# VH-VL binders against PDZ domain-containing protein 8 (Pdzd8): the designs that were tried, part 15

Target 1, 198 residues: PDZ domain-containing protein 8 (Pdzd8), of Drosophila melanogaster (Fruit fly) (q9vyr9r83to280)
Amino acid sequence: HQESLRRASALVSLNFVMQFLFHEFKNSNRVRKWFYRKLSIELDELISKTTTGKLLDKLTIKELELGDQFPDVKSLSVHNVELDKDEQRIENLDLLLDINYVGNFTTSIDADMVLGKKGSITLRVKQLSGMARLQFTRKPYTHWSISFLGDPELILDIESKYQGRQMQSNITNLISNQIRKAVRRKHTLPNYKLRYKP
Below, E stands for the ipSAE of ESMFold2; O stands for the ipSAE of OpenDDE; V2 stands for 0.75 times the mean of E and O plus 0.25 times the DockQ between their complexes.

## First folded at step 1 (VH-VL)

Design v11 (framework fv_vorsetuzumab)
Fold by ESMFold2-Fast, scan of step 1:
Structure v11 (fold): chain C 198 residues (1-198), chain A 121 residues (1-121), chain B 111 residues (1-111)
Amino acid sequence: as target 1 above (198 residues)
Amino acid sequence: QVQLVQSGAEVKKPGASVKVSCKASGYTFTSYGMNWVRQAPGQGLKWMGWISAYSGDTTYADAFKGRVTMTRDTSISTAYMELSRLRSDDTAVYYCAREYSDLFGSYFDYWGQGTTVTVSS
Amino acid sequence: DIVMTQSPDSLAVSLGERATINCRASQSVSYSGYNYMHWYQQKPGQPPKLLIYWASTRESGVPDRFSGSGSGTDFTLTISSLQAEDVAVYYCQQYYEYPLTFGQGTKVEIK
């Protein structure tokens, strides 16, 4: 169909523009600080809210590299849209995106462990693919959220060290499992109120 | 056009309660938060707290916790601030202010005209 | 609490001259590339009005003679050419953490 060809062409244009913007802005202070902050929140939750965190005293981000590519959007559909009373602005927007990420996002984290021991973890995201739900909502405050429908395909390279030597594979598997749980959760783009509500 | 219209001036005795209203018009009431700010005579602005017009959830400044109650009525697009156990140092102009929130934070884009509350014996 | 301190407390400026108001936060109010600091104008007998948000973005309808700058702990509001209608008290406000706090105000008057 002509319609299908037009939609495919639109996705190619969208992906081209997104890749261009990514390469232009990936080293900007705003973008890097946003990723740093988001990762810091996830690490804080890992330590405070999981039993695995009992073995970890503190996690510190030492390196953050946003990688080589922005996620590729293979399909995009509007699942729901709600306008205000005057139909002049979007109150809710619900998008389904079939994404494929092969960008090598890399972070290096220092781990302070129980009994004063030190570890380090280098995580590289080789691939992240799946159907994601991207939602914009103004109520009760304006925010965006992203979540995966089902389990995404996630391929990680994890290098972990303890006192400068390679960690046991059971510890690496524990770290991998916690990351997979984090990826499966619904994530909101932070409003100050969500992070610092008293 | 956005408008916030507050209730009229009040004179109260120490120990009494006062309930100030703020009627919103010109926008979708439930899409914005509402803040309350007071200003004592000759003094600066002091934040009292916030309410979600959508959920009714509130956050109060510690100085007013236990004495302040913020509510809203979505059927008439009106927010309320009730302050109990009034003291003479509660004499002030009380403002409601709409909170505009975007992805990264918030600011007060529209303010009510103010309600003067005088506490005297 | 974050303490917001303005200087000067009062400023007398001739018509057409530049007025500069400073606001200092007791700790950084910048996060993720954003400055959680806003400026409000309050004329005698009127409620405050939003003037500048995010330290440097002018609210719709505000004349271009008003500008804001700064980051971290130090912020400035500038009126490039003071007009008679600009006589007011100006307040800075942080929205970085609760409780929200305002500066003590700077009164701008004609010299």
Scores: ipSAE 0.000, ipTM 0.479, lowest interface PAE 16.1, mean pLDDT 81

Design v12 (framework fv_vorsetuzumab)
Fold by ESMFold2-Fast, scan of step 1:
Structure v12 (fold): chain C 198 residues (1-198), chain A 125 residues (1-125), chain B 111 residues (1-111)
Amino acid sequence: as target 1 above (198 residues)
Amino acid sequence: QVQLVQSGAEVKKPGASVKVSCKASGYTFTSYGMNWVRQAPGQGLKWMGWISAYSGDTTYADAFKGRVTMTRDTSISTAYMELSRLRSDDTAVYYCARDTSEYYDILSGYYFDYWGQGTTVTVSS
Amino acid sequence: DIVMTQSPDSLAVSLGERATINCRASQSVSYSGYNYMHWYQQKPGQPPKLLIYWASTRESGVPDRFSGSGSGTDFTLTISSLQAEDVAVYYCQQYYEYPLTFGQGTKVEIK
C-alpha cells in the first residue's frame, strides 16, 4: 500500500513536470521549427505512399499550433530492461505507457493539386489515447521508438475544402483513415541517425 | 511523387573512373539517407554504401573502400557515387535507394522505400 | 558479414497456387522484438521494389496475397495465390549490421 501511494505520487509529479516543460518550450523557435520539419516529413510520406498523393503538386503548412496540454500518463511500467555484459549500461529499455492526450494539436495545410486545383485541410487532434510502447535500443544505432499496442482511440476534427467549398464526408473519411494508419506505425525518434556496427 | 532519377548509361575503359548521379524530388532531400546498390549481369544485389544527405557522412562496404566516394549537393537535391580504378567486374547496373529519415526517423524504418531507375556501367577495353 | 541464403534459387508455380520462399541469416537479425529483415521484388528491366519490411509489414499498394513471417534467423515470404504479374526475382535483405546484405534471390516463374 505505502509503495503504491509513493508510485501514484511520483506519477502526478511526472505529469506536472512534463506539462511545465511543454508550456515552457512549446512556443520557442527551436521547438516550433522541429515540429514544422517533422510535419513536413510526414506530408512528404503522405504524397509518396498514397494514391491520393499522386493528385497533389505541393502541400504548404499555413498554421501549426502545438495545443494546450502534453499527454497525460495514466500508468508507467517497465516491461523489459537489458544491461550490457558489465551491467553498467542499458542496452534495451522497454516501457509501457497508458497515455491520454487531449491537447488540441492543430495544423492547417494548403494543397496545390494537378490542373491548378486548390484544396485546404485543417486538422485538430481532439483526443489520442491508448497503451504506447516506448523503447530505447542501442542496435543497430542508439535510438528511441514509440508505437501503440493495438489501435489507439483517436478523435479528429477535420475541415477540408476543395476550390473554396466544403469537401464530402467520403474525402474526410479517407484523410482520417490515412492519419489512423500513420498513428499505428512504429516511429523512431532520434534527431540524426548515427550508424555503427552492433 | 517521390522520384529518384539517375544519370544515363556509361561505357568506360579499365582504370577509368565513373560518377553516377541520383537526383531526388518530391521530398525534403536532407531528411533522408541515400544508399547505393549494384547488380552485375545475371547476379544479385550488392550494397556499396550509404550517405547522409544532411551531414555528408558516409559508410562504405569494405569491398569498395578506397575506390568508392559518395557525395551530395543539397542545392540541387542530387547524390553522387564515384567509383575509381574500374575493372571489368565493375560492369553492373548501379541503383540509388532512399533510406531512413535523418532527423526524426518518423517516416522510415531500416529499409529502402524508393529506388532510382538504375544506371548501366559497362567496363571494357 | 551476415550471409543471407535464400531457398530455392528458383521455383515454378501454377497460376493460383501458393509460392513459398525461405531466407536464412547466418546470425540472428532480430533484436528486442524487431526483425531487421525486408523483402524486395524485381521484375526484368526494372529496379527492385519494396514489398515487405520488418519481416511481416506489407508496403503500401502491395496486394494482401503477399505475406511475410519469421524471426531470428529464419524468414518466409508467401504468395498465397500466384498471379501472372508476380513473376519476378525476390530478394531478402538484412539491416541489422553493416555491410547491409541481400540474399542471392529467388526467381518465381509460372509453370
Scores: ipSAE 0.000, ipTM 0.457, lowest interface PAE 15.2, mean pLDDT 81

Design v13 (framework fv_vorsetuzumab)
Fold by ESMFold2-Fast, scan of step 1:
Parts: C-alpha cells; sequence; structure tokens
Structure v13 (fold): chain C 198 residues (1-198), chain A 125 residues (1-125), chain B 111 residues (1-111)
C-alpha cells in the first residue's frame, strides 16, 4: 500500500506539472505553428490515401484551438530503456501511458471539393482515452513518436456544412467514421511509426 | 494527386557535373524526406542518399560521399541531386522517391511510396 | 552495411501458379516486434512501385494475391496465383539502418 500511495501522489504531481506547462505554452506561436503543420500533414494524408479524399481538392485549416486541458495520465511505466555505449544518456526509451483526455481540442477546416464545390467542418475532441506508447529515439536525429496499443475511445463533436448549408447527422457520422478509421489505421499497434536502430 | 516530376534526360562528358530536379505536388513537401536511388542499365537499385525537406539535413551512401550533394527549395517544393566528376559508370536512371521523416511527419508509416518517373543520365565522350 | 540477398535471381512460373521469392539480410532487420523490410515491383521502363511494407502489410491498391512474411533475417514474398501483369523484377529493401540497401532483384517471367 505504501508504494501504491506514493505512486498515486507522483501521478498527481506529474499531471499538475503537465497542466501548468500546457496552459503556459498553448498560446505560444511556436506551439501553435507546430500543431498547424502536423494537422496539415494529417489532412494531406486524408486527401492522398483515402477514397473520400478523391472528392477533395484541398483542405485548409481556418481555426485551431488547443483546448482547456492536457491529457490526464492514469498510469506510466517504462517498457524499455537503451543507454549509449558510455552509459551517459538515454538513446531509446519506450513508455506506456494510460491516458484520458477531456480537453475540447477544436479545429475548423475549409474543404475545396471537385467541381468547385465548397465545404467546411468544425471538429471538437470531447474525449480520447486509451493506452499509448511513447517512444524516444536519438538517431538519426532526436525525436518522439506516439501510438496506441489498441483502439482508443474517441468522442467527437462535428459540425459540417456543404455549400453553406448545415449537413445532417448521417453525413457527420460518415465523417466521424472516416476519422476513427484513420486513427485505427495509423496510430494503433501494429501500425507504429518506423523506428530506426543505430 | 501526389506526384514527383523529375527534370529531363541529360548527356554529359566525363568530368562534368549533373543536377537533377524533383518537383513535388499534392502533399506538404516539408513533411517527408526525399530519397535518391539510381539504376544502371540492366542492374539493380542502389540507394544514394536522403534529405529532410524540412531541415535540409542529408545522409549519403559512402560510395557517393564527396561527389553527391542533395539540396531542396521549400518555396517551390523541389529537391535536387547534383553528382560531380562524372564517370562512364555513372550512366544510369536516377529516381527521387518520397520517404518517411519521423521528426516532421507524425502521420506517416510507409516505405518509398511515391517515385518520380526517373531521369536518364548518360556519360560518354 | 546490411547486405540483402535474394533467391532465385530469376524464376519462370505458369499462369495461375504460386511464385515464391526469398530475401535474406546479413543481420537481423527486426526490432521490438517491427520488421524493417519492404518489397517493390518494377516493370520495364517504369519506376519501382511499393508492394509490401513492414514485411507483411500490403500497400493500398495492391492485389490480395501478393503477401509478405518473415522476420529477423529471412523474408518471403509470395504471389499466390501469378497473372500476366505480374511479370516484373521484384526487390526487397531493408529500412533498419542507413545506408538503405536493396536485394539484387528477382525477375519473374511466365513459363
Amino acid sequence: as target 1 above (198 residues)
Amino acid sequence: QVQLVQSGAEVKKPGASVKVSCKASGYTFTSYGMNWVRQAPGQGLKWMGWISAYSGDTTYADAFKGRVTMTRDTSISTAYMELSRLRSDDTAVYYCARGYDSEYLFWGDYGMDVWGQGTTVTVSS
Amino acid sequence: DIVMTQSPDSLAVSLGERATINCRASQSVSYSGYNYMHWYQQKPGQPPKLLIYWASTRESGVPDRFSGSGSGTDFTLTISSLQAEDVAVYYCQQYYEYPLTFGQGTKVEIK
């Protein structure tokens, strides 16, 4: 019990620090530009690699709000650690995190479609929960990657328009299903990002 | 559509340099790396090197170090491969191919999934 | 450098029959359950086309008759029922470390 209580206290401290850093930096120009770039990449993949993307010419991010909360870490464990040959620093690190996100990340996207048609969509992430794997690697350059070990629980609020008119829920459900499919395809084991070994 | 379009065929004399271009369209250029691969007539594929479109960092195969230079221009979504001090055994088709760059693309997991059409470089006197 | 060796150098297979191509790496190209091996198809006058990535995952648009398997140092590409359009040279490629290296290629022809 003593060790369980200490671990619970440590997680509270970790979550407090992460929430503090999130609120401190979420409006930073560097952080906002990073999210714009990453989201633009996701939208490019949607257009290029999906059947639905064949109906889309261009997707443009019009609004981006990082939300109110950072993900809550329910548990954190070290799955694997590799040190350099001098045992001075970490070369590779695998962490397993049980996360629960209820932060209302929101983005508005304009869609240019085939035949000059126009659409728009506003997405809000109400909840994202699951076991995530966070990996750190120094070679070929220092970077992090994240993926889920199973299908995460993802709850979205979607508002969409086509030619300036609100779309009905059956159409927003189709969009929601495409997003869930993309998350399952790209960010769930065994579909992890490529890992380089020195 | 995602595509890579390379510059046209080149005929060079031994000792000259050649610069091949690869123009990307249909995706965010700075989110992927670009590989260069060559194929001599009747032979297999040989990897020459890789460049990050975002940072400009490069990694070259030892066989080409000192003669190859890879660059990119993010304003026109174009990658370049320059090979100097050309020899007759540099006669080959040169390909650019989109690759994974984990630092700048979090939503990518494929091998070399998009290839240019190839540029034939002939070195003869 | 990791050396990739394919076998056979060429094979002739009758239409509808199974074609099997092997690829061996000079050292393991697997790490933490992940296999850093890709397969490409190249038809005459065309650039290579990605068929299989991470040893066994079929690229979008690639027919079900193509499958990849293996781990560690030994990998296999199988075409379950060869069709006329499958005549090509096939290359394995390791993505485990730089420099990236390809096998020498296996030419598949109709018998």
Scores: ipSAE 0.000, ipTM 0.493, lowest interface PAE 14.4, mean pLDDT 81

## First folded at step 4 (VH-VL; framework fv_rosmantuzumab)

Design a1 (from r12 with heavy chain T57D G59N, light chain A54D T98Y; at its last look DockQ between E and O 0.03; V2 from the best seeds 0.00; counts 0 for: pae E 12.4 > 2, placed apart)
Fold by ESMFold2, look of step 4:
Structure a1 (fold): chain C 198 residues (1-198), chain A 121 residues (1-121), chain B 111 residues (1-111)
Amino acid sequence: as target 1 above (198 residues)
Amino acid sequence: QVQLVQSGAEVKKPGASVKVSCKASGGTFSDYAIHWVRQAPGQGLEWIGYIIPIFGDANYNQKFKNRVTMTRDTSTSTAYMELSRLRSEDTAVYYCARDSGYEYYYGMDVWGQGTTLTVSS
Amino acid sequence: DIQMTQSPSSLSASVGDRVTITCKASQSVDYSGDSYMNWYQQKPGKAPKLLIYDASSLQSGVPSRFSGSGSGTDFTLTISPVQAEDFATYYCQQSYSYPYTFGAGTKLELK
């Protein structure tokens, strides 16, 4: 009983510290530039690697808001640690964490299409929850990655426009399903993980 | 649009060192791994290592460990590879190549023109 | 180290032919649903050029007559139909595990 209260208190303290740091740094120019750059890379891939991208002239990030909360960590454990032969330095560190995000990350993207057509999408992440693996490793090159161990719970609020008109709900649902498919493809094990330099 | 331009041909004696440069023009530089790959005359391709310019992290093929050093200057968008204690078998064309290894993997999609190194007495 | 075995080492073809080049890795190069296998073309005196990444994805600007397939340890590059500019040496390359390794190459020659 007492041990479970101490463990719960430590995790609450961790979450409080993370929320404090998030709010102190979320509006820094460097943090915002980092997120804009990451999103820009994803948009450039859309243009260069998809058939839909051939219909696009330009994608512009109109809004990028990191939201009002850092993900809540409901549990955290070390899944695996590998050390070098001297056992002095970590070569691989896997963390297993149960997260619940309700921070309302928001982005708006304007599309200039071929033949002067215009579109836009506003995406808000209402909830992202699941068990995730956070890995820091030097193989195949030095990086970190995060992936969900199964399909995460993902609740999206999406608005889209084409030529100034709001899209119907069935069109918005198709966009939502494409986003969920992309998350499953890129961020859900065993399928794929996105790697970031630590 | 993105180009990698390497320094010119080098002729060295055994035991010397060489430093080859690789300058990126157009596009971004600091976020992508810069690989070095060599090709001896009439032979295939051999990976030497990479550097990720934003933090300077490098990883070397153990075959070249203790003889190779990779560095960069992000302000000039230039990567460098120095190979020391040269031998005649180091005679090769040395390429730099950009890889998307930092963000997303897409292979070595941009290559320099190559730098010919000749090691002979 | 992951050894990459390409076959054939050389191959003669005429313009219009269908050509198949294979690459076998000594270990699986798959991770999280991706195959870390690339194909490059190299002409004499020139740097290699990326053709195929992720085993089957066509690099931007590469003609659709090039295609890649396979997973795990067995991979194939297909050129159909071969054109005059395709006479070159082709290399497979894994980027799954350090050191990155290339196949020994397949030289495609005019018959």
Scores: ipSAE 0.000, ipTM 0.475, lowest interface PAE 12.4, mean pLDDT 79
Fold by OpenDDE, look of step 4:
Structure a1 (fold): chain C 198 residues (1-198), chain A 121 residues (1-121), chain B 111 residues (1-111)
Amino acid sequence: as target 1 above (198 residues)
Amino acid sequence: QVQLVQSGAEVKKPGASVKVSCKASGGTFSDYAIHWVRQAPGQGLEWIGYIIPIFGDANYNQKFKNRVTMTRDTSTSTAYMELSRLRSEDTAVYYCARDSGYEYYYGMDVWGQGTTLTVSS
Amino acid sequence: DIQMTQSPSSLSASVGDRVTITCKASQSVDYSGDSYMNWYQQKPGKAPKLLIYDASSLQSGVPSRFSGSGSGTDFTLTISPVQAEDFATYYCQQSYSYPYTFGAGTKLELK
């Protein structure tokens, strides 16, 4: 085992570094706040604009667990590099990654619904894998993004309650399906849209 | 392929009520919101409201809030729209249509064939 | 409520032509990088058919000669080249807020 590690590829080395860093920083206030804010924004958007969201008064994140593992990078390649006119700075960098996440990201959400109704959802990401484009760009402003090239494999563990009652499997399937659609709409090329400022 | 099949034409007197059905087939019923839209003869489209079949919760256009009731039967994958206190102005073709309800685009991509309601004395 | 002003109310065209229909919302229908505007086609005696969603996204199965553009309050539907089966009434619809509202429609007729 040690001998095999000594001959580890650069890719394996990268994965070890990322795993190390993930464990070091996942519980930091900065990282947790970032995830919390991102999720909150999505929930707010859900309430504000989706059909089902109109039945919700408030969504509250009760628990947020970032899981035990960073996504594994199974492959990494440079897809595109664009330099500025003077060739002194990278204007755009597109990397293609084959990623596999099995870190069990988990979040619990309480839902205050209209007419005093209450619901709750516990969502665990068991697996998220696929080809993704990691982009670093200065256009239209400096930012980075990651988007799947196609529909990723997504396995979810969902528990949900409505009015204090355990929801049936069809509701779980509905939620799962809606999440998948959201991923396709927001995080899968070519549907990806810039939505946040850097 | 997913289809929405609506009940047949209705003829009602003013003051009466009508209940139109919309049955989904070829797919899941609970995955979508069911919208109702009507179209008076020679006129445009008017949104009435929607129902979330899985919950039974509905939102109505305020114009119809006191007269419209949307319900569903999940066992038969059927949505219902009841309009009460009918008036001549309610004469129209009534459509049901599905919407994902949870996506970031909200087009109604599957429509019923329409139900003609005639309200006359 | 958001008012949708659609123009023209009618237009005539020949097969092969390029036609443009416009829709103006009384307020912006944009949010978080999306435009909550849809376009429908309706033929006589038939239910509306979704053509475009999110202002510019082509619904599955819809020919590429249909295209949507615009953001904020101003949107356009373009048909090019017009085909014989395209003569119908077209409606814009906002899904930004409830109640959903439609434009008054544009009837595309054969010249």
Scores: ipSAE 0.033, ipTM 0.664, lowest interface PAE 4.4, mean pLDDT 87
ESMFold2 (binder alone), look of step 4: mean pLDDT 90; pTM 0.938

Design a2 (from r12 with heavy chain D31S T57E, light chain A54Y T98W; at its last look DockQ between E and O 0.04; V2 from the best seeds 0.00; counts 0 for: pae E 14.6 > 2, placed apart)
Fold by OpenDDE, look of step 4:
Structure a2 (fold): chain C 198 residues (1-198), chain A 121 residues (1-121), chain B 111 residues (1-111)
Amino acid sequence: as target 1 above (198 residues)
Amino acid sequence: QVQLVQSGAEVKKPGASVKVSCKASGGTFSSYAIHWVRQAPGQGLEWIGYIIPIFGEAGYNQKFKNRVTMTRDTSTSTAYMELSRLRSEDTAVYYCARDSGYEYYYGMDVWGQGTTLTVSS
Amino acid sequence: DIQMTQSPSSLSASVGDRVTITCKASQSVDYSGDSYMNWYQQKPGKAPKLLIYYASSLQSGVPSRFSGSGSGTDFTLTISPVQAEDFATYYCQQSYSWPYTFGAGTKLELK
């Protein structure tokens, strides 16, 4: 085993580095706050931009567990690179990644609903995998993004309650489908919304 | 392929009530909100309300707030719209249509065939 | 409520023509860079059919000769080139807020 590790490919090495860093930083205040804020924004959008959201007054994150693993990169390649010829810098870089996440990201959310109703949802990502494009670009402004090329495989473990009652399995399907739709709409090419500063 | 099949034509007297059904097949009923839209003869489309099947929560056009009741039976994948205190102006074709129960930017992409309601004395 | 005003109420065209239908909302239907406007086609005796959602997104299975544009309060549905099967009534609809509201419709007739 050690001998095989010594001969590990660059890709394997990358994955080890990312796993190491993930475990080192996942519980840091900075990283947790970042995820919390991002999730909060997503929940706010849910309330404001969805049919079901019209039934919600407030969503509160009760638990946030970033899981035990960083996404595995099964393959990495350069899809496109554009240089600024004048300054000899990268203007655009598109990388294709085949990623597989099985880290059990988990979040628990309480819902204050209209008419004093209460709801809760626990969401665990069992698997998220697919081909993704990681883009670093200076157009229209300097940012990076990651989006799936097609519908990723997404397996969720969902528990939900409405008015203290355990919801039926069809609710799990509903939530799963809606999340999948959101992923397609927001994070699957040609659509993408993840735009961050490098 | 997802389909919505509505109940048959209705003829009612003023003051009566009508209950129209909308049965979904070929998909997950609870995955969608169900909208109800009506169209008077030769007129445009008028939104009546919606129901979220998984919760049984409904929202109504204020025009119908006190006369319309939307319900659902998840076991039979059927949505119902009941309109009471019928008047001649309620004569129309009533449609059920699905929309995303979570996101509604996809519009109403699947429609029932419509149910004709005639209200006459 | 958001009022939707369509224009024209009717128009005549020939096969091959370019047709434009306008819809104006009484207030903006935009949120976070998205426009919550949909377009439907309805033929006599049939239920409406979704053509465009999110102002410019083409519904699956809808021919590319249909296109939607606009933001804020002003939206346009374009059919080009018009085909024989396109003669119908078209409706805009906002999904920005409850209650959903429709335009009065535009009847596209064969010239």
Scores: ipSAE 0.031, ipTM 0.624, lowest interface PAE 4.8, mean pLDDT 87
Fold by ESMFold2, look of step 4:
Structure a2 (fold): chain C 198 residues (1-198), chain A 121 residues (1-121), chain B 111 residues (1-111)
Amino acid sequence: as target 1 above (198 residues)
Amino acid sequence: QVQLVQSGAEVKKPGASVKVSCKASGGTFSSYAIHWVRQAPGQGLEWIGYIIPIFGEAGYNQKFKNRVTMTRDTSTSTAYMELSRLRSEDTAVYYCARDSGYEYYYGMDVWGQGTTLTVSS
Amino acid sequence: DIQMTQSPSSLSASVGDRVTITCKASQSVDYSGDSYMNWYQQKPGKAPKLLIYYASSLQSGVPSRFSGSGSGTDFTLTISPVQAEDFATYYCQQSYSWPYTFGAGTKLELK
């Protein structure tokens, strides 16, 4: 009982610190450029690597907003730690997190399509929840990554337009399902772990 | 640091089932994917599927999806692969391998010694 | 599924030679500037051993005479100079998407 109360207090403190840091840095040009760069890479792969990319001439990110809050950590545990004797430092560190995100990350993307047609999508992440692994490692280079263990709960608001006309809910549901598939394919174990590369 | 030690050779008749174990030692087992790969005599390597032990999540190559089950026991740091409705073409060496928790796409850097399965009548 | 075409199927060489093995994927295995192509060595009766990851990065403990190159769909493993312990079968493998797939293998034999 007493041990669980101490862990709960520390976790509340951690969440408060992370929210403070998020609000301090969310408007920095460096942080926004990092997210813009990561999203641009995903869009470039859509154009270059898929048959649907042949329908697209250009994708333009019109809006990128990081939202109102950092993910809330419901539980945290150290899963694995490996030490490097030579450098007396952590070689690998695995943390397991139960996270709940309701920060309303928003992006808007315009599509220039073949035959001069225009489309757009606005995506808002209302909720992203699940168990995740946060990993810090120095091999093959120093970086960190986060990935979900299994499919996270993902609630999206999607608005899409074709030639200026708002598309019906059956089309937005298809787009939502494609986004869920991409998250599962690229951001859940063992398929993909997002990482930062300096 | 992690080592994978597999169960011993098996001889089975067609139609039977086999369950192969893969025990991890020397490190944390539960959050890294364990893959299963087989190699028929004189043939190349064929991926069967994976399991993530902490959640019991498994995914299978569709070729085996209706005949294979992957499970684990986290208290003993052991992964299992069960293959049912055996046929002669299932004769192979079966390997377990850890995909690095560093990156999903890093490759399989730790392999078990292999378990030979012979299916014959 | 991504098919992996590995060439040649076998190759004879002497100690000291330079050996090149190729692997072609049926579609690109690149993501975010990295190529998800791995190379394994397998000796008879043994499990495969990872040599190269991300097309060109050397696994820890692997001698520098092994090198990998390529991107997109076309990849090459080079061994120079070949040593006595290098006679084995070599496999390429994509880790870009499920199912993971392997090339058919290249057996490197002593001439």
Scores: ipSAE 0.000, ipTM 0.458, lowest interface PAE 14.6, mean pLDDT 79
ESMFold2 (binder alone), look of step 4: mean pLDDT 90; pTM 0.937

